VH-VL binders against L-rhamnose mutarotase (rhaM). Designs and how they scored, part 2

Target 1, 108 residues: L-rhamnose mutarotase (rhaM), of Ligilactobacillus salivarius (q1wre3)
Amino acid sequence: MTVRLGQIMHVNPNYYDEYEKRHSDLPVKFPEMKKALKEAGAHNYSIYLDKKTGTLFAYLEVDDMDKYKAIAEMDACKEWWAYMAPLMDTNPDKSPVTFDLPEVFHLD

## First folded at step 16 (VH-VL)

Design k1 (from j3 with heavy chain R101T)
Fold by OpenDDE, fold request of step 17:
Structure k1 (fold): chain C 108 residues (1-108), chain A 122 residues (1-122), chain B 109 residues (1-109)
Amino acid sequence: as target 1 above (108 residues)
Amino acid sequence: QITLKESGPTLVKPTQTLTLTCTFSGFSLSTWGMGVGWLRQPPGKALEWLALIEWDDDKRYSPSLKSRLTISKDTSKNQVVLKMTNIDPVDTATYYCAHRTGYSEGFAFDIWGQGTLVTVSS
Amino acid sequence: QSALTQPASVSGSPGQSITISCTATSSDVGGYNYVSWYQQHPGKAPKLMIFDVSNRPSGISNRFSGSKSGNTASLTISGLQAEDEADYYCSSYAGDDYVFGGGTKLTVL
């Protein structure tokens, strides 16, 4: 079944434009990452930026959560994290600090 | 084994355009993750990064020198070219090209050319 | 793109341990900083000694180690040897810009 995810992250205020640009690089620089996301059934994936606070809000729908979770173990994902790490708050493994949000409302 | 070598004029006049070529071996800029950078070091001074070009033709420049720099690659020749316009005596330095490590190696410059001293003088 | 400050010089006797600091002038506003250290002997090209704060490239002596605390990265050289006498530069990669410190001259007494 499809799962809706809401996530909060934070981007360095010095790199708002770079953050956007690098996502445009994802298909070219990290095609395996894109492929993995697609294979996990990730769709309607959007990230919003609050430039006042550097807060990122990500929304995506995932058809296969097991495959989605497995992406974090991929070398391609770790390389993507390494690529993005200077731009955002990261965990020790360079994964972005991500806060999962509870869904409190949904309307079809 | 990766090797790089800088070539170009060692003496240039002010206002001219400096063209330097980096010829490398041991890797290809057609390979994912590969990058080549240019750096310089004025005599007795610190290192300074100038530009970077990656396998996918992504280019980065020093913010302070961006308007004067153009980096390009010829993958078939294993060459990277740096052009710097409006040269001034302050640009006198040893110029290096270097291989940039990949995403798992901290994006550092791990292999350097010997460098070429470029003197700018009237 | 913050400037990096290094001490102009440090010295030590053979066998001693010395540390070179590299301090960013700006406060951390988030993001991971890739710190590298380079050794440069007179008339030679820089040599990568440490990458990503604390990792040694293959072939680099384990006498060289790197660490970071707050806005200060440090290069430690243990068991100082005469051959370690050189200039050392720290560098920070911020994803699209490389910044270098002013360099530190290490003298082995």
Scores: ipSAE 0.862, ipTM 0.945, lowest interface PAE 0.5, mean pLDDT 96
Fold by OpenDDE, look of step 16:
Structure k1 (fold): chain C 108 residues (1-108), chain A 122 residues (1-122), chain B 109 residues (1-109)
Amino acid sequence: as target 1 above (108 residues)
Amino acid sequence: QITLKESGPTLVKPTQTLTLTCTFSGFSLSTWGMGVGWLRQPPGKALEWLALIEWDDDKRYSPSLKSRLTISKDTSKNQVVLKMTNIDPVDTATYYCAHRTGYSEGFAFDIWGQGTLVTVSS
Amino acid sequence: QSALTQPASVSGSPGQSITISCTATSSDVGGYNYVSWYQQHPGKAPKLMIFDVSNRPSGISNRFSGSKSGNTASLTISGLQAEDEADYYCSSYAGDDYVFGGGTKLTVL
């Protein structure tokens, strides 16, 4: 039931530190967003930054994909997107432009 | 209805510290997402942002003026205070405080005080 | 963030449409997403006319519209009226600070 997700995003080269800092703000400024992620069973959620290109690689595991997908419709998520939008490559709705990666290998 | 009003000295001498107070109504800085900013405008010149304080006491400053600025809030009095040290005649301007919209409203300053003219002269 | 550049002045006759441009010198991704426009009459405080590039606050005439293409945001005023004569400022929020354009004086002929 657990699904592993790999995603690519992009952050503005001028805001690498701010990007990291704002994630530390997530549980304090956006507790409902954190709660929603936890309720969806999101765990081992990590984001890596290639400072040469501004490329972000996100990895996470999700136990309930339906709940996870539903997060995008929550006001809490939209507020979080709005908060992060100045730092990132975004869609018109302020969601980050995200590229899903296929898993080509896994070892437990 | 949101209202804001600036108060403080209208004449300041060089090297002194300018203290301005913004008294507001119609909202509370204890409310999630709320913010109050300070801006100024020298006579005949463009608007300039100075500082911002948010409901959670997060503070932002103009990069060029950060070393001279201190913003604070008193939620119980619905007041925001701006202090600017080492004042110079170049700081002569109309100073505004303004309500900042939330995350869904583009972080704009939607309601402004009438402004207070501060003249710096020896 | 880079400064915003506006034309010093624009003019139009009553009933015409005019456009004021606001150009960022930087092409940074995401740094120009939150653009606001303010109207200021002489001796008055600025008034928010457009937020988030193209949204009008309640009470603002639909004669005012905002758009953006690339690094240039635009304020369009249709059906120009005498009361529209004022200074107009664009602003951008980048998440760390606010920047303002130099302002544009709009004259209604």
Scores: ipSAE 0.695, ipTM 0.913, lowest interface PAE 0.8, mean pLDDT 95
Fold by ESMFold2, fold request of step 17:
Structure k1 (fold): chain C 108 residues (1-108), chain A 122 residues (1-122), chain B 109 residues (1-109)
Amino acid sequence: as target 1 above (108 residues)
Amino acid sequence: QITLKESGPTLVKPTQTLTLTCTFSGFSLSTWGMGVGWLRQPPGKALEWLALIEWDDDKRYSPSLKSRLTISKDTSKNQVVLKMTNIDPVDTATYYCAHRTGYSEGFAFDIWGQGTLVTVSS
Amino acid sequence: QSALTQPASVSGSPGQSITISCTATSSDVGGYNYVSWYQQHPGKAPKLMIFDVSNRPSGISNRFSGSKSGNTASLTISGLQAEDEADYYCSSYAGDDYVFGGGTKLTVL
């Protein structure tokens, strides 16, 4: 069952260009992350940046939420988090501080 | 087990291009997560980071020196090369190459070469 | 990223504990800082003592510990010994570059 996710994260305003560069590194430097996202059926994955505030808005659709949630336990994911941590607000485990947003409207 | 050694000229003239080679053993720069950095230390002064090259050829430079630096690697020879253009007497320093740890291990320089003193004549 | 300030020197007697501070000189606007500490004896290459704030590489004495509070990281050396006399540098990897502190000369009295 496909789930639509809306999420907010925050990037340090000094590093907008670096954020884009490092995120584009994911399929090259972290191929296991790309595979895991594909296996979870992650698609329509877009991240938008409000350059006035450093706010990142992510939208994605996930076919298998159990597989998606399991990504957080992978060694490759911990490396990915560590790689991104210098640019973002992060939790103690280096994961990005993420706020899940409830869906308030949907139109097919 | 990891070792690094710097080589290059010890005396250079102003305006020349300085070329330093780091030859290493005990790891491969084709291995995921591996990196080699260059740093320097002017006599009596603090350490200064210059550049980093990673296993996938991703390159980073100190912002203040970026226009003068080029880093490259030859994975088959276990070598990393740093070039610094338009050398000046203020560039007199001991130059080090160092192994960079993986991302989850803190982006640290855990093993250093012995360093090579480069003196720039006035 | 902001500059790192260390005291120019610190001293302590054998057997005691000393702490070397490393303070960012401007407030951060976000992002994680990977802090490391290096020991350097005269004429020698730096040696990594602490990485990612508080972790010790294999072979480093547990007399060396690291911590962070606010924008200040600290290196603590307990059971001070004569061979601990050296220069100590903190470094921070933040954003996309490395910054080093100016160094602290530790004198064992």
Scores: ipSAE 0.711, ipTM 0.905, lowest interface PAE 1.0, mean pLDDT 92
Fold by ESMFold2, fold request of step 17:
Structure k1 (fold): chain C 108 residues (1-108), chain A 122 residues (1-122), chain B 109 residues (1-109)
Amino acid sequence: as target 1 above (108 residues)
Amino acid sequence: QITLKESGPTLVKPTQTLTLTCTFSGFSLSTWGMGVGWLRQPPGKALEWLALIEWDDDKRYSPSLKSRLTISKDTSKNQVVLKMTNIDPVDTATYYCAHRTGYSEGFAFDIWGQGTLVTVSS
Amino acid sequence: QSALTQPASVSGSPGQSITISCTATSSDVGGYNYVSWYQQHPGKAPKLMIFDVSNRPSGISNRFSGSKSGNTASLTISGLQAEDEADYYCSSYAGDDYVFGGGTKLTVL
């Protein structure tokens, strides 16, 4: 079943353009990440930036949550996190600090 | 065993373009995650980063020198080339090329060439 | 990108511990966690001693350790030996720029 995910993260205001550039690098530099996201059925994946605050708002849909969660254990994912870490707030393992948002409205 | 060696002119005149070549062995710059950087150190002064090129031809430059720098590679020859335009006496320095560690290994320069001194006439 | 401030010199006697500081002008040292330390003997290329704040490359003595608190990273050398006499540089990777400190001359008395 498809799960809708809403999340917020934070990017350093000095690096908005670099964040966008590096995120566009994902399918080219990190082909195993692109493949894993596709295999999990991740789609309608959008990230929005509020430049007043540095807040990133992510929305995505995932068809296989077990495969999606398994991505975090991949070596390729650890490299991706390290690649993005200089631009944003991260946990000790370099993963982005993220806050899951509850869905409060949906219209088919 | 990774090794790198810088080559190029020892003495250059102001306004010329400096061309430096880094020849390396022990890794391939076509291998995922590999990178080569250029740095310099004026006599008696601090280290300064100049440029970086990665396996996928992604290139990065020091913001203060970007307009003067061009980095390129020839993976079949295991070479990286740095060009610096409009040379000035303040560019007198020892120039190093160095291997850059992978992203999860901290973006560090772990193996350096011996360096080559470039003197710009006054 | 931020300036990294190091003391110009530090000294210690054989067997002592010494600490070299590296202070950034903003929180980017704390937020990026990519602080490295390099040792340089006269006439030689720099040698990587510590990366990612506290990690030691293979072959580096465990007498060298790194840490960070707030905007200040520290290199600690325990059991000081004559061969430790050198210049030490910190560096930070912030965004897409590498910044180096001015260097610290360590004198072993």
Scores: ipSAE 0.599, ipTM 0.878, lowest interface PAE 1.5, mean pLDDT 91
Fold by ESMFold2, look of step 16:
Structure k1 (fold): chain C 108 residues (1-108), chain A 122 residues (1-122), chain B 109 residues (1-109)
Amino acid sequence: as target 1 above (108 residues)
Amino acid sequence: QITLKESGPTLVKPTQTLTLTCTFSGFSLSTWGMGVGWLRQPPGKALEWLALIEWDDDKRYSPSLKSRLTISKDTSKNQVVLKMTNIDPVDTATYYCAHRTGYSEGFAFDIWGQGTLVTVSS
Amino acid sequence: QSALTQPASVSGSPGQSITISCTATSSDVGGYNYVSWYQQHPGKAPKLMIFDVSNRPSGISNRFSGSKSGNTASLTISGLQAEDEADYYCSSYAGDDYVFGGGTKLTVL
């Protein structure tokens, strides 16, 4: 069953351009990440940046949440987190600090 | 065992372009996560980072020197080349190339060449 | 100058512990700071002693340890030995830039 996800993260305001550049690197530098996201059925994946605050808003749809959550255990994902960590707020394991948002409205 | 060795002129004149070559072994710049950086150290002074090139040809430069630097690689020869234009006596330093560790290994420079002293005449 | 401040020199007697500080003079709020420490003997290339704040590369003595609190990273050398006499540099990778401290000369008395 497809699940819609809304998430907030934060990027250091000094590195907006670098954040965009490094995120565009994901399919090229981290092909295993792209493959794993595809296998989880991740689609309509967009990340928006509010340059006034450094707030990132991610929206994506995921067909298999178990496969999506399993991505966090991959060595490739830990490398991706380490690559992004200098630009944003991170947890001790270098994953981005992420706030999951409840969906309050949906229109087909 | 990773090894790196710098080569190039030891004496250059002001305004010339300095070309330094890093020849390395024990890793390939076609391997995911591999990078080579250039650094320098003026006699008796601190280390300064200059540039970095990664396996996928992604390149970074020190902000203060960016307009004068070009880094490139020849993966088939295991070489990285740094060019620095418009050399000035303040550029006199020992120049090092160094292997950069992978992202989860801390972005560190873990293996360095022996260095090559470049003296810029006045 | 460098955005990382180190004391110019520190000294200690054999067998003692010493600590070298490395303080960021500008902090990048909201970004992780990859701190490394390098040892350099006269006329030699730098040697990586600590990466990512506190990790030791293979072959580095456990007499060397690293830590960070706030904007200050520290290198601690326990059981000080004559061969530890060298220059020590911290470095930081934050954002997309490498910055080195000015260096600390360690003298073993």
Scores: ipSAE 0.716, ipTM 0.904, lowest interface PAE 0.9, mean pLDDT 92

Design k1 (from j3 with heavy chain R101T)
Fold by OpenDDE, fold request of step 17:
Structure k1 (fold): chain C 108 residues (1-108), chain A 122 residues (1-122), chain B 109 residues (1-109)
Amino acid sequence: as target 1 above (108 residues)
Amino acid sequence: QITLKESGPTLVKPTQTLTLTCTFSGFSLSTWGMGVGWLRQPPGKALEWLALIEWDDDKRYSPSLKSRLTISKDTSKNQVVLKMTNIDPVDTATYYCAHRTGYSEGFAFDIWGQGTLVTVSS
Amino acid sequence: QSALTQPASVSGSPGQSITISCTATSSDVGGYNYVSWYQQHPGKAPKLMIFDVSNRPSGISNRFSGSKSGNTASLTISGLQAEDEADYYCSSYAGDDYVFGGGTKLTVL
């Protein structure tokens, strides 16, 4: 079944435009990432930016959570993280610091 | 094995445009992730990054020099060209081109050309 | 991005360990900074010694190590040898800009 995810991340306030640009380039520069996301059934993937705080809110729907979780182990994903790391708060492995949000309401 | 070599004029007059060419081997800028950068070093002074060009023709420039710099590539010739306009004596330096490492290697410049000294003088 | 400050010079005797610091002048506003270290002998091109804070390229002596704490990156050279006498530059890459320190002249006494 489809799982809805809500996530909080943070982007460097100096790189708001760059963050947006790099995401637009993701399908071209990182085709393996796009493919992996598609294979995991990721859709309705949107990221919102609060420019006052640098807070990113990501929403996406995933059909196959196992495949989605497996993306983190891919070299392509690690390369993407490395690419994005200068723009974001990151963990030691350069993955973005991400806070998963509980869904407290949903209306179809 | 990667090698790079800078070529161009060694003497340039003020206000002219400096054109430098980097000819490299051991890699191709048609390969995903590859990049070539230009750096310089005035005599007895620190290193300074100038520009970077990547395999997909993405270009980056030093913020302070961006308006004067143009970087381009000819993949078929394994060449990268840097143009710097409105040259001034302060631009006298050894100019280097260098290979940029990939995503897993911290985007560092791991292989450098020997450099070419460019003197700007009337 | 922030300017990088290095000591103008450091010195040590053969066999000793020395450390060169590289400090960003401004506060961290987030984002990962890729720190590299370069060695340069007189009249030669720079040589990559450390990448991504603490990694050594193939062929680089394990006497060279890198670390980072807060806004200060450090290059440590253990078992100092005469051949280590050179200029050392730190660099920070933030995805769209490379910044270099002013360089440190290492003298082996």
Scores: ipSAE 0.863, ipTM 0.945, lowest interface PAE 0.5, mean pLDDT 96

